# VHH binders against Putative potassium channel regulatory protein sup-10 (sup-10): the designs that were tried, part 8

Target 1, 283 residues: Putative potassium channel regulatory protein sup-10 (sup-10), of Caenorhabditis elegans (q17374)
Amino acid sequence: WNSKRSFFIPDFLGSGDGTPKSKTESVIEERMEYGRMILLVCNKTCAKHRSDIPLWLKEFNQKKGYQEPETITYYYHTYRQAVSFIDTNETDVFPNLIYFIGVKRVVFNGDVNIREDVNDWIASLDQLILLEPRVYEDLNVILSDTSNCSSKYLLLADRPKCPQPSWSIVARIAQDHGIQPVKIGHPLDGLTHVLLYKRMPYLSEASCHLSVLLYENSYSDFGDDINPLVVSDWITTLLPLEEGSCPALFETYWHPIVDELTELQQIFYSAELEISERNKRPA

## First folded at step 1 (VHH)

Design u09 (framework vhh_7uia_1)
Fold by ESMFold2-Fast, scan of step 1:
Order: structure tokens, then C-alpha cells, then sequence
Structure u09 (fold): chain B 283 residues (1-283), chain A 124 residues (1-124)
């Protein structure tokens, strides 16, 4: 509604040797600041023997798909060239793998020729910790942790008549921003959706998928799809400008709302039964 | 191998309409969110509109809401931007862009592939 959207191409990262960047180096530079990528690193010595790199390892260069990290093969010939993109002191074994996750990087510490070890490493780093409470008591326990001011939660809920979407994209975005994703399970998700619609009438009652960032009690409705750019922009806009601010207690804010919703749902079911009884047609 | 080719730009008068098209090849069109981004001479890139990979959700910069419509035709691997009620401030090179893999900050571009751009000029 008020967001200015301007984009910047990052300046050259670190202390380069003044040589113009290759296309691969420009892509790595962009990915280092923006997202997830797997970098297959091969120095001058390795490049002379690139035919020794297993075919399955090269298969990562062909991976496509929004939720899968892009694999980029990087051949470098001088330390001065590479130092702005990788810390060559992080690996002295080539070829090797580095997983970039936002501003973080993780170097593979095993044998890249062992496919099972590489796959397990990637799976470990791709692990999505998605909590899935289905009853109020479980949700309250999750959201009652006030011992750490860095605790932030993104609630994800589906309307009862909607398909089961893949929440992994939004959940990954949340985790990348240090936010714990929580998928509200049935029937709690339907009740939560009704409550939010009633309290936020600007939300479409026809919308299938709802995201709620508890840190600022901020809400958004993403419909049938989850657009990562929009969600990332939304989360970034709602992140605090000042460190050390503790969010409001969930019990103080959400507990009364959840209790009220439960009572309203019981009233709604009672009303539906009355309407059904009154509208009987002759057979 | 991956290519984005924009067409449909041109010179129009204020209040006029244009339809921009972007033909994509080299990736599964329906697997990625797509966007239109513009750049006026001497200014930074400005995001205009995005559409989800299924086509169900659309998003717009405030200045173009109600005037522009983003859509896709998966059978033709084509992204569209229908522009109406054009204003002089809409004058820019318009780029078709594929969403990148980044889940982070919105202050940086999240697009990994761009087209060549198509010039839109709104003047008398």
C-alpha cells in the first residue's frame, strides 16, 4: 500500500584484483546477497581434471524449480579473483560444495564423490522445521515462549474448503528471516481464518490461504498462490528497525481472540441446525 | 538457453493504452513467478507488477493499481502487461523478469533472468 519498490545491483563484493568480472562471478555476486545457491567450486588445478568430477555431481547444474537451490559451477584461476566471492581458506579440497543461504555459507566437509553424503548434507541444510498445531492448547504452548525476545512466528492457515497448498515456500522465507513458521492444522485453521476475516474485513472471505506475522500482529492474504517476492517484501517491511524490542505476549493478544472464536463457532453451528430444522420441505 | 523477449512498446499519448508481451523459453513457465520491472532514464529499477506461478495471485505497485493488469498464457509461454490510462511518468524501459530463488530482503532484486526491455514513451 505504501511500499516504495526500488532495486539495487550490489556493488562489487570484497577486495577484487580489478579484473572485469566473468558472467559466473556476477551471478555468484548477486546470489551471495539474495538467496539460496549451491556452488561447485573448482580451482585451476581442479579445472585441469574436470573430467574426473562425477556426472551425478554435475547434474546439480541442471536443477530447476522455485524451491530448489540453483547449483552454479565456479572455476577460478587466481586467489585474488576468487577472494571477493568465496573464502578459499574455507576449503582446500577441490572440487567442493558451498551452500549459500542468504548471507550465510556452509562448506561441505565430506567427500564429494560420495553421493549419499552430499544428499544428506543438502537435506540437512534444507530442513524445514514447520510446527503443525491442530488444537488451541498446542498452539498456545508454541506461542507462549516469551523467554527470548528474538522469538517471532508466522502463522499459516487454510480455509476449510480450499486445497492443501504447499506452504514450504512461505515457511522457507520465514526461516530465512529468523521467523518460526507454524502451519495451523484443521480444524483450528478454519476457526482462525473466520476470526481474522471478522476482525479484518478488508480480507477477502473467499481467500484460501492466510499468513499472519505475530511479531507486529500483521496479516496478509495471499490467495491460492504464495508469491515469494511479495511475501519477502512483506516480512522485510514488518521486521523491526531497532534490535532488542520484545514482542507483546501472545497470551495477552491472541488467547482472548481464540477463546472468542471458539464460542462464535459453537453459536454458528447451533444456528445452522436451527435453520436446517425450519427449512424442511415436504417430501 | 533461457530467454525472455519483450514486445509491444511504443509511443502513446497520455490516457492511451498499450499491451506488452513477454515470450519465455528455456524453463517451465508455470513453475516461476514472473514480473514487470521498469527503468526511467537515469533512475533506479522500479518493480511494477508480479504474478504467481499458477497465475492466481497478482500484485501491483501503488502508482499502477487499477490501470495495469498482469496476466499469463501458459500454453503460449507468454506474460502480458495490459496498460491503460497511461501517464507521462509511466515513460520507461519495461523489463520482463523471472523470479529468482531468494527468500530474503525486499530491498534487493529477487529476479535472476531479465529480457532485453521494451521502450514505452508517453507523450503528446
Amino acid sequence: as target 1 above (283 residues)
Amino acid sequence: QLQLVETGGGLVKPGGSLRLSCVVSGFTFSSYAMAWVRQAPGKELEWVSSISYSGSNTYYEDSVKGRFTISTDNAKNTLYLQMSSLKPEDTAVYYCAKEGLYYGSGSYPHFDYWGQGTQVTVSS
Scores: ipSAE 0.000, ipTM 0.116, lowest interface PAE 17.4, mean pLDDT 62

Design v01 (framework vhh_7b18_3)
Fold by ESMFold2-Fast, scan of step 1:
Structure v01 (fold): chain B 283 residues (1-283), chain A 120 residues (1-120)
Amino acid sequence: as target 1 above (283 residues)
Amino acid sequence: QVQLVETGGGLVQPGGSLRLSCAASGFTFSSYAMGWARQVPGKGLEWVSYISSGGSTEYQDSVKGRFTISRDNAKSTVYLQMNSLKPEDTAVYYCARDYGSRWLYYFDYWGQGTQVTVSS
């Protein structure tokens, strides 16, 4: 049976004073912290109609190879004054769809019962968010660019098997803050990758771990989940650099600490084995 | 118009059994899936069991093997047979009608609830 179905609880259980938030409202608020979400908003009018929209959206995203965005149905009860994820000035029409990406949201202006229009709308928004960061070759260009010390770089240590668009969300956030995202290739392909991998000891070929390295050797490991608010806050914390600062740290990553590629391969294998052993034994 | 009325709750000893009934009115009962959820005082609402219009059933892991959901379309009634009751099963039990979402257990109408207390 479909174990991926979420249990939705309406706000009105007939409880006394201090009726708590519905479970669905809590899930929506939680998902707004993590990344991309599509919200179907229903009132009494749309509750009279069955909706296959969540199933259509799931099938569409799986067919297109997108990382499945969370699709949630919310019953908006008009007696509620306000909820944090609905702006009645933008969402007066029901049923309606809202596309969330962290603190940003876009309201659907079409007929939610027209499958193709909904799919086209989602595809258009996904296209704007799905960024292809610069590849490994661009890192050499960045390190050789000693004339532009005003540029800031976010380095993404990602794996080819990782679902898109999780890391592209981080890349988009960086771009919104004037930081250039750069995608780093496999650690075995070069010394720079080995040094980054060694400073991010929990990276694994088998897992989809997103680790980012910012100028001045600052890094964070976001795991399988992207939290756009945490990423944004982290970037803004690191943004105020001293005037005239150049990425001096990049020069240290170009100086090899090993003599041969075979030594780099052994270092990588040892690290992968360590990560594999950690994953076999829960805390 | 839509009404769900639960009966069968009460006080029972650990290891005992209770059968909850939910009488539905105001809609075509046979066309809708039905479910049971429970709320422990001071905790959130927990889904217990589900039965589709076609009779397919699902259970929350902690009640699987002990609880059985069933329905009688001629009587517009859904039942929850609770066996081997534990103190942890003490809660207000709610009957609910499924909205009909294919992705989500979305219940649009709820009963007033019936208290089940498992204690010596």
Scores: ipSAE 0.000, ipTM 0.248, lowest interface PAE 14.4, mean pLDDT 57

Design v02 (framework vhh_7b18_3)
Fold by ESMFold2-Fast, scan of step 1:
Structure v02 (fold): chain B 283 residues (1-283), chain A 120 residues (1-120)
Amino acid sequence: as target 1 above (283 residues)
Amino acid sequence: QVQLVETGGGLVQPGGSLRLSCAASGFTFSNYWMGWARQVPGKGLEWVSYIYSGGSTEYQDSVKGRFTISRDNAKSTVYLQMNSLKPEDTAVYYCAKEPYRGSFYEFDYWGQGTQVTVSS
């Protein structure tokens, strides 16, 4: 999705090592230019995966009415060939799956032996592919605002019953900006990370921001005058949603780092009281 | 029930070495990515190292070449070998587990921590 950092082209396609391109490599090159494909990267030990995974994906997509690409199997003979399709920061475990949209890619980070993991991954990609590329572009812009901080956290709300974005994409974007993503399941986890983030010596002297990435597609900035209602709204977005009520996939919130930990804790306490009161009277 | 128990911390002189161990239970250890993070009292948490289920490793720049992460799936244990220790390595070291479908930076559970003090 990010045009410069998320694009991927296998090094052996065009760079070569004196070996002519295989027919499979030519097919991959053609599909990367024209559309979507799923690539199963495996070796001689993955005969079962070559049979099972394309069938699982076909059956799942038929049941869901999804229009997904055919699965292509790439047989590798060397580790160099295998890793030419991935960033080693994403995975170096094989067999593995990669979804391509042109030259953009998403690497599977579950267990290829588990049908539900593969099916859930495809379901999450359908949601991500339907999101406008600007969602990832906006994230890159937002994260670039932290360039003057020496340590950074991107808090990620854990909504395990909702379609999940590929954490490999999120981790790659965060890593490109020197930011560490952390999964949070509760608002108090978010406060803990804010407190830990602020305890770093560089933060007491820098106007750094804490960013929270949620499974939503809207963005919010808290601003300079930290209002308890604004913080309350942010913390409310970190609360688990009931099953079947997943409204969006990516939502990023920026919170100014305040100078005093005590002040931040008081603001958080006030926000929790507001959330509690709102939840008693949903109206 | 998932449990992570860190051991091996202690007091060491600058230039010395320590080996941290994390004994894991309550889950299928070999399927999970494991990592180490550290926290100085009153300061932030920072990642030290990470090991994938397949055995590949990644290190924070400040510890690269000095620290080595490894795992023993038969013993359900992850290790951090720390060499050429510096005073700035003084921290509480935590073992962390990733969820089964997690990515490099996702964290499921954290251990209680083990104190490492580097001083003369």
Scores: ipSAE 0.000, ipTM 0.109, lowest interface PAE 19.1, mean pLDDT 58

Design v03 (framework vhh_7b18_3)
Fold by ESMFold2-Fast, scan of step 1:
Structure v03 (fold): chain B 283 residues (1-283), chain A 122 residues (1-122)
Amino acid sequence: as target 1 above (283 residues)
Amino acid sequence: QVQLVETGGGLVQPGGSLRLSCAASGFTFSSYGMGWARQVPGKGLEWVSYISSGGSTEYQDSVKGRFTISRDNAKSTVYLQMNSLKPEDTAVYYCARSYEIYSGSYTYFDYWGQGTQVTVSS
């Protein structure tokens, strides 16, 4: 990612509760109370536009016929990232993506209707966590921040310049947080993705749909290398759709993949149990 | 319970050296980046140095070439070697635990020690 980092230094102006707060965090808290801001979570891709309205939000507002929000602020004190929309139908041009994962609410000034629609969409994203291999050692911090989620998913992409963490390590950390490990092999390009999720019976089909949409990208990596059309299709699946918009797609297209995912879960659970047992055996 | 305890501060003449130590407990030390920040009398808190869990280091421009940050994961300790000290380096020095956001694009400090006084004067 970036070679240059931003460092956030607390402001010790107040000794009221014994916990240092950043100046930006204090400003965000004040503005949220007055309802005069939209609070977004973004990755390094949106850092250059921290005070601007992200492209995906402009497209979302345009699609819904809403006015653009007057003010936005990026919540930098988080692992969470926003997912963007494309302003043009460009199948041969790949823009950088903003990840929007694990956010439970957006505080928005302006139209009440957009606040409801955006919050509904974001609440659906609370069930999905997209991990990069470099942060596997911090999984406990990331997963603790999703304690209010009914279901949890961890997706780990195979990257050309980043070594994959050990499956055993990832699986053990995931299991400590109630997340079910699954390995998925891409049928078209040989790419492998590690999918970790806490399966919920009433949400299992929808959960598989989300996994399949992310998995069916044409790139070997997530983030800047993910296909925006696949991501936009995933987002529209989570947003309220008009009756009849895509029911046939889910009945015909997704059903075989759901069956395959279930079979893969059983295989990898068995493999991990064998590895765990082997590690406990006496020398 | 996360605890960070700084030691090694004191009074030193301009041009002198000091080594600060920060003993960490209550978390998996090797999984976190560590940093140092200082509060100069009459000024706010400023970042001094950072070391990642993998050992990569970064420094504020004013201390580059004079200060060296290092860590010992076996002892759960981070160090700040301060050489060629100037009166402007007089401050309370704080040890802090960090974590990376957006795959290393941002670094936030979530726990702080109580600080150790460094005074550079005649």
Scores: ipSAE 0.000, ipTM 0.351, lowest interface PAE 13.7, mean pLDDT 45

Design v04 (framework vhh_7b18_3)
Fold by ESMFold2-Fast, scan of step 1:
Formats: C-alpha cells, structure tokens, sequence
Structure v04 (fold): chain B 283 residues (1-283), chain A 121 residues (1-121)
C-alpha cells in the first residue's frame, strides 16, 4: 500500500462562491487576522473590473507552494478587499491593486498543539510581506541605473518580541545571490530601507534592483494586521510586477529573496520560542 | 537542493536500543528546527520528536523518557537515540526539516527516504 510521508491540514475559510456579502467580508477578515499574508502591491488598471488574477501571481503562488484557492471567486473577494483598502487610503495613485495571499496553514499531525484558545496569540503577529514599486531617492538612482526596470519594495515586518533581521544578515544573503546590498535611510517610522542591486555587465540595458523595507522597530499595537495610515504612505507609485520587473532580478532574485527573508523570519521567531522554552526547562 | 538521508535502522529485540542519524544538506542546518516522525504499519504518520535550533526538545508522550533527540550543527546531523524499544515502536522513521508557516503553525515538509526499525524477538 502507499505510504504517506506527511500529513497536511489545510486551514481554509471557504471559497466565497455565492456567499452573502456579510459572510464574505467575515471570511476575509478571519483570513487576514489569523493567516500569514504576503501583500503584493501592483498598479494593474484592468484588474479592478475583473474576477481574474494575473498569470505571474498564479506562478508565484505555485512556486512558493502556496495552496491555490478552491475557486477564482476566492481570489476575487481577496482582491476586492485589497482594492477597497487602496480606494480608501490612496486617492492619487488609482488604479492600484494589493493582493492578499493567505497561506494555508500546514501542520504535521501531532507536531503542533494549537488550539482555538491560542488563536488570539497568532493574531497578534505582524508578519507581513508587502511588495510595492516605489520611486526612490537619488542614492537609488546612483546605485541602480534601471531605466528599463521597475523599483520594487519587499516589506518584511515581524512581531515585536522577535529579533528582527539585521543589515549584515540581509547583506550576506544578497551577496550570495550576486546582489549588491546598500542600506538607505528611510523617512517612514520604524523602517530600514535596503537596496538589493544586480549589475548586468554584458547587457546594454540598465541593471535591476529590488528594495527591501525592514520593519525593525516594535509595533506596539497588537491586533491590526496592517496599519492603513502607515501603509498609505508607502504606496505612491505602484507598477505591475510582470510588466515592470527585470527578468534577471524578478526570476532569479525576487523569488529566492522572498524565500530567504521568510527563512530569516522563521529563524528569529524560532529563537524567541527557544528562549521561552529554556525558561520552562528544569534547571 | 535540500537533501535528508536517514541511517541506523535495523532489527532489534524488545528492550534494546538503536541510534538513528540524519545527514542534512542544501540549507543552513543550524537555523532550523529538525524532527523525527514515524509511520507505524497500518497507521498514518506519527510525530515523534523535534529539536529547536538552540537545542530545546519535545517528545510525543508514548516515547518520552525512552527516546532522546539531539543535533550536531557542525556535522549538519540530527540523531534519535531510542532506548527500551517496544514492539509498538516498529515503524519507518523519517527525518524532517521543520518549516515555520504562521503563528504557532509548523510543518515537517522536507522528508528523507526513511529508515526501517523492527522490534521483534
């Protein structure tokens, strides 16, 4: 008979197909509250009036191993929530599209003893990946001559109790992937801007870059997954990832960078748990 | 390329001992939780133990006090010392890389080929 190596329990809040608006909104709110989300921000004019999602987003989800939604309606409702958020908080740069990607929770049976009584603890985590294209300052122009590529931001936010990524760790990862890292000052409170720059020495085209925003200061408020007032300051010029991305940076570095930053989040989160566990151990 | 290779399984008498080893490659071993799971004949996968990046350990009640998980970060290897083995411990044992998913949710999502442990007189 067939031996299974793993047991996965999908955490899915339904498809949204044919559900009343009030129930659909509740499902979206629960998904945002309890799930790890990647918030992908792009300027996609036509998407506002369609129930589809871009091909690159489907490919991204598949490459990351994220569980596909049961129906297109699920992505549409997530998209509608994102569009509503943008329409409320960003009036100058419409049409913008924020994608909320809920990650199905995958647990090994008997490995994780999570109960409903601790779900509120999960909701207190500020673990977001926000990717947005934004025009940078003159330092970015000097270090990233990318006339043919879009600027992109990857926002990594972690919960207040976790050690946060240091510049040196991000720089090491970037160097291993052939990316030139530069730390840039940023006017947003609590954020450190890291520019990851790839030179393309044998091409006539300008090099590509990816900007990583590290949320290094503790977010004092538990409860809100995203602070709308803070996020709206980040969103000024949004570009479609597929249309504005440099192929070398997007395919080779953007996806691996997201994986490595997720790995860093896991390491720092695990370090906090280890410290907590050591305090509970017998002397 | 992430790879996990389990060794050390075999046939042992009740009350005996075995030490399983798992050699890991393709990732920064020291930064991950590692674990052991087993597939008992006629049953699904059952978690056995995990060890954090810092060395803290947890065990399923049925093996607590008999099994010890440990790691050697310099060798990128995780071990499972199994003492006082019972016929009920007969299973294929799998080494796994633990991945953080969200909040308190973890998954063992990178599995080796497994190593057979048979406890029989």
Amino acid sequence: as target 1 above (283 residues)
Amino acid sequence: QVQLVETGGGLVQPGGSLRLSCAASGFTFSDYYMGWARQVPGKGLEWVSYITSGGSTEYQDSVKGRFTISRDNAKSTVYLQMNSLKPEDTAVYYCAKVRYVSGDYYTMDVWGQGTQVTVSS
Scores: ipSAE 0.000, ipTM 0.103, lowest interface PAE 19.0, mean pLDDT 45

Design v05 (framework vhh_7b18_3)
Fold by ESMFold2-Fast, scan of step 1:
Structure v05 (fold): chain B 283 residues (1-283), chain A 120 residues (1-120)
Amino acid sequence: as target 1 above (283 residues)
Amino acid sequence: QVQLVETGGGLVQPGGSLRLSCAASGFTFSRYAMGWARQVPGKGLEWVSYISSGGSTEYQDSVKGRFTISRDNAKSTVYLQMNSLKPEDTAVYYCARHPGYKLWYYFDYWGQGTQVTVSS
């Protein structure tokens, strides 16, 4: 299939008239960098309901000669209506990944980024989430669950007045509740939010790693509706990373993902050690 | 404001070498893939090279073995080392930011360009 041309890098990068884009779009992208996006990734269970995928996505994939991935991405915006690529009651509709860059949050109007604690952030979540606050040691931990969702989300916030959590505490909480832990954001930042979540029953661990990387590279403005082409870009990017795809495409995209995840794991390991030292009382 | 500023272009004889530099600002450089593209007089834009945020590199077939892309995240700079230059390498070279895993595999921000001329 058209793998090198469509998924690698094209030999022609023209945009309209071939003019370089060194202007004016920079302010929009700067605004988007500190936004957050919630991604819901589903596997073969979602794919069986292809009729639920928006027609524009099917037409886009057909136009490009792309195969539809077995993993389907659902976009959810915390302050507005979600854009769904799966409209089925068999799908876990709650986000399994929440990303905060630094400590910023996109306000509903999309015009101000604000630093807030967990309680202020939770107030902006969808009303379908049933929340149960818990405290482990000095940490505020929020569990969410619904009767229509098999996922549990454990929100752990580093607050200015609380000791920063060690990864060992996070791992113990995850073990107790059957939750797969994921750290997003800067672990040494006192306002960094950590999301611990129970993976969807049909979601593989490889899909979770893919979701983390795609989310880290998001340019979306979460105060406004994302356009279909941007969302399609994220969904179609999953195709080169599937098992059975062209080996050159897998090597091109999967190994950079592994490299970036390795760098993040080293950062998290170092940060965990420092957080652990900070949690110790003076001798 | 995102800015990409290229330096290092010039006139060089066939078989010579040049090193292009691109200084980036206005975004978290280490999280983005970077690349180089060129516009040959009378032809369209051609992709030249790519480097991921993790350091993986790719090259257009016509420059493989002659060009090397690299990056220095501490300096927010991407480089293109060009060896064994040929007259057909004469072009305006643009540094560009790649949005990583975006479908269109297009660069979303471009520098002003720097002229490379390979001839007597």
Scores: ipSAE 0.000, ipTM 0.103, lowest interface PAE 20.3, mean pLDDT 44

Design v06 (framework vhh_7b18_3)
Fold by ESMFold2-Fast, scan of step 1:
Structure v06 (fold): chain B 283 residues (1-283), chain A 120 residues (1-120)
Amino acid sequence: as target 1 above (283 residues)
Amino acid sequence: QVQLVETGGGLVQPGGSLRLSCAASGFTFSSYWMGWARQVPGKGLEWVSYIYSGGSTEYQDSVKGRFTISRDNAKSTVYLQMNSLKPEDTAVYYCAKGRLFSPYYYMDVWGQGTQVTVSS
């Protein structure tokens, strides 16, 4: 999603509906806790002109010769580096994860409304922003992992202080669904937090846990001399899931739903643009 | 049907103690973080404490060192132990269930509340 990053995009092999033809690597697919492919469907009534599509996705479409119709369906494909994953020792907490996307033409017969459950949108946002750790070098991220915390991410505040582009989209989604966030734990606007990272455990026998990385620079100190949130613009919250729920979570939140919002593409585009701008600025 | 029921409120003198309980049903209790918030007379809703599924806890400054949140997953119950109570702690206390995929300030389900009065 960074234009300076060079990577090989696999050919998305599938039927005319965008589904993969078959699974050829069942052993590797059994090791995927949340699954391998996501289909994101643009809402026809809210679809933007193709000029609003993220730059890297336009480049992908041009290379593949895809037409960009009024309604676009996106396929997200997450890869663990399979060779490295199979050879991963038992202490490796984070396999390398790469997001790939395919675009396909889809026509809708009627109106598609915004989803009622904002949590499904937040889960989808997390999935889009999960990238290889190397991509965060452009954001001056320090990644640390300890036995006391499932993961801890520290972002040093030496970069320009500006609102993350996704803040306005999160606020808009909450407003569109008529939800008033309860500001429990935060004396400031609760919508100032941005969810930018999702972690998946690689152990099949472990409880499925979703870790959400929060970008946070407006949190108020509650009078403690030292608060980790005051020191870090990024924190990880580990959300537990019941045993065996990872396949159900993938089926519910990560698989395609007709009412997926076009706003999710704008969040993705805005995040890419911000990273690209930071990379172009002189030291 | 998801349900949260608070008990343990009442009238207590300053310096006294109370233990609030919140009995949860209709969901996999052990998989969710839980919290307490209070509505102080004449003021808005304010948060008190959180407890994550792994047992980690957070507290508002005004109750830190006096209140302790805990949970019993076998009983699907979250507790708030309140010590050294002050008149300022007089409020309706609400139990709340967190959401799986939201920042921790989002709470999905609220109980009916229990009244705590600290007076002579």
Scores: ipSAE 0.000, ipTM 0.111, lowest interface PAE 19.1, mean pLDDT 42

Design v07 (framework vhh_7b18_3)
Fold by ESMFold2-Fast, scan of step 1:
Structure v07 (fold): chain B 283 residues (1-283), chain A 120 residues (1-120)
Amino acid sequence: as target 1 above (283 residues)
Amino acid sequence: QVQLVETGGGLVQPGGSLRLSCAASGFTFDDYAMGWARQVPGKGLEWVSYIYSGGSTEYQDSVKGRFTISRDNAKSTVYLQMNSLKPEDTAVYYCARDEFGELLYYFDYWGQGTQVTVSS
């Protein structure tokens, strides 16, 4: 993540209580560093959302009994001005909602016209914020563990009532540790499996594993036990959660057999690197 | 616009066979790996099979030896031949495209699904 993205703050309007207010740039910047903020990014047709969203948020804060600094703050901005500090790859739909804590962000993926979708999303982010220091610490510990240099698995319950990090947050934290995440699952199932592969750019690190999909060859990774389908089948044996229950945000699983294949790693990585370069899409 | 359309589902007796088809459009089919997943009633989604752009295949243990995935690049279609069907194979079957990029085995587009019922 890049802390520089919160340094330049253009125009913001509104507040978490639904009343319009102006703030100095320094106050807004300070809030983005360690506060709760939702940004509505608008186009020419979002007048309804400018009035509805702050009212829905006010009612949410009221039901929760939140007071400063726990109140979720609401701002809105036009896309043209926001483009300097939002990643257009994270959303190409407007109007839309983005949650900010400094450089951390979560883009809303539901229908902004449906109050229940928005409220469920806000509730999930509110729960995540209360657990985020622990979530960050747990994930940091998991990703800093270089023993066995092998794949780790994270289990995410993608349910509206359960606290869950966005894929963007998981991917960015993983990238900070040089780990390539693999997402296994279907959005409609409400459960997502994340397989973490430690990517080795150099052949001299023989103690670590790399699994690569070879799109142009009749070759797959050399162990059924590190095959995503086999791993997915194994993980599903762990997943009968009762209705309404939420698992720990990160349940870490170790597959005991991945280290058995170390003798083939140097040849495999050499071939994978060459194939990966050839099959890479430049987009 | 990327579209995946499944056909071939239906009702079949235990021990019977069905062939599912997935017609793809809106992308360069030959460049992508494809997969099949299923949702069993009362349970979550589970992976069934995977086919690389080069034709190599992978299967979940519960379907190995019974199911065969294949593709026809000229028709932009992927198939799932299901033999020796069991009541436990009753599910909605989904076709999916693997995202071509930095993330491995991340499926970015899914079909609407086709119902397979193995009964009586």
Scores: ipSAE 0.000, ipTM 0.119, lowest interface PAE 19.8, mean pLDDT 55

Design v08 (framework vhh_7b18_3)
Fold by ESMFold2-Fast, scan of step 1:
Structure v08 (fold): chain B 283 residues (1-283), chain A 119 residues (1-119)
Amino acid sequence: as target 1 above (283 residues)
Amino acid sequence: QVQLVETGGGLVQPGGSLRLSCAASGFTFSSYAMGWARQVPGKGLEWVSYITSGGSTEYQDSVKGRFTISRDNAKSTVYLQMNSLKPEDTAVYYCARGYRTPYWYFDLWGQGTQVTVSS
């Protein structure tokens, strides 16, 4: 995670001239689905009380009897969207945190400015991060870092679920061109796994992208109580681990993932072009 | 049904200009990003430009300062104004419906329109 990086958020509140315009709050909320960032740390009991927390995590917290701390701070509060941070001790070192909740961002209407202190705060944490919580209530997805060093990651999700039939098109085109499809359950290290799942829409529906799950069994707080889970939905964006803090991870782990995603994007383009051409033929 | 229809291609001399139009139908145009890509004979597909639903634009370095993408949501149309055309701009130009996340992904394509820059 690099604190100098900017987050690219689509201007879906904008007018046709590129200037964002205020909409009703319900319309703004709908549009936020296309420009979501996930970024949160929560005390062990916070997840128990959040409606947007995956059911499995809520049940896990209840089973373990975790309690909420007395002090909570909210940051990035726009359109009633917030993130909770908890540090009841005056220490510069955040403890390892097992629970994360999502934060939605509001896109530009002149009222929102994303501050760099967020990146500095992220860099100080040991994290297990949940992707878009609404999606993962249905899918039970877990994310974790890939190493014993300070590298961290962030995933963006901005699309709804896609129909199943699109996978067969991608797989066939991949085979025809000698390209290997992304596989589920790919181990990278004895303590680290990456699951890559892909799905595409039919031509008349909103586009879908690759789904990526990243998990590590080294977090003892989760233990064996929660199996690594497979997503049936999709995720569109991977932000890389912090390159400067763990260069070996980028060469042996992150770069191969990015390369494979780039290759799959070309397969997706070929599949969509084929479908588009078919739609122009007489029935 | 959902479709994109390009018009405005043709033959033009080096240094000339052309304006491509792409008419969309069958979906809520204002909710989608739109883009242009081109296929040079004997080479692969390359991205030219995109415009978000909010109107933010980005261009490939080779066309920056010469091409301008724009949209008219009331007419469900996206445009590509091409100025100072060069022989290397000769290609079939496609419009596409898309998303940015930060990679561009396009799911609906037009039929393509031929642009030829020759003396």
Scores: ipSAE 0.000, ipTM 0.103, lowest interface PAE 21.2, mean pLDDT 44

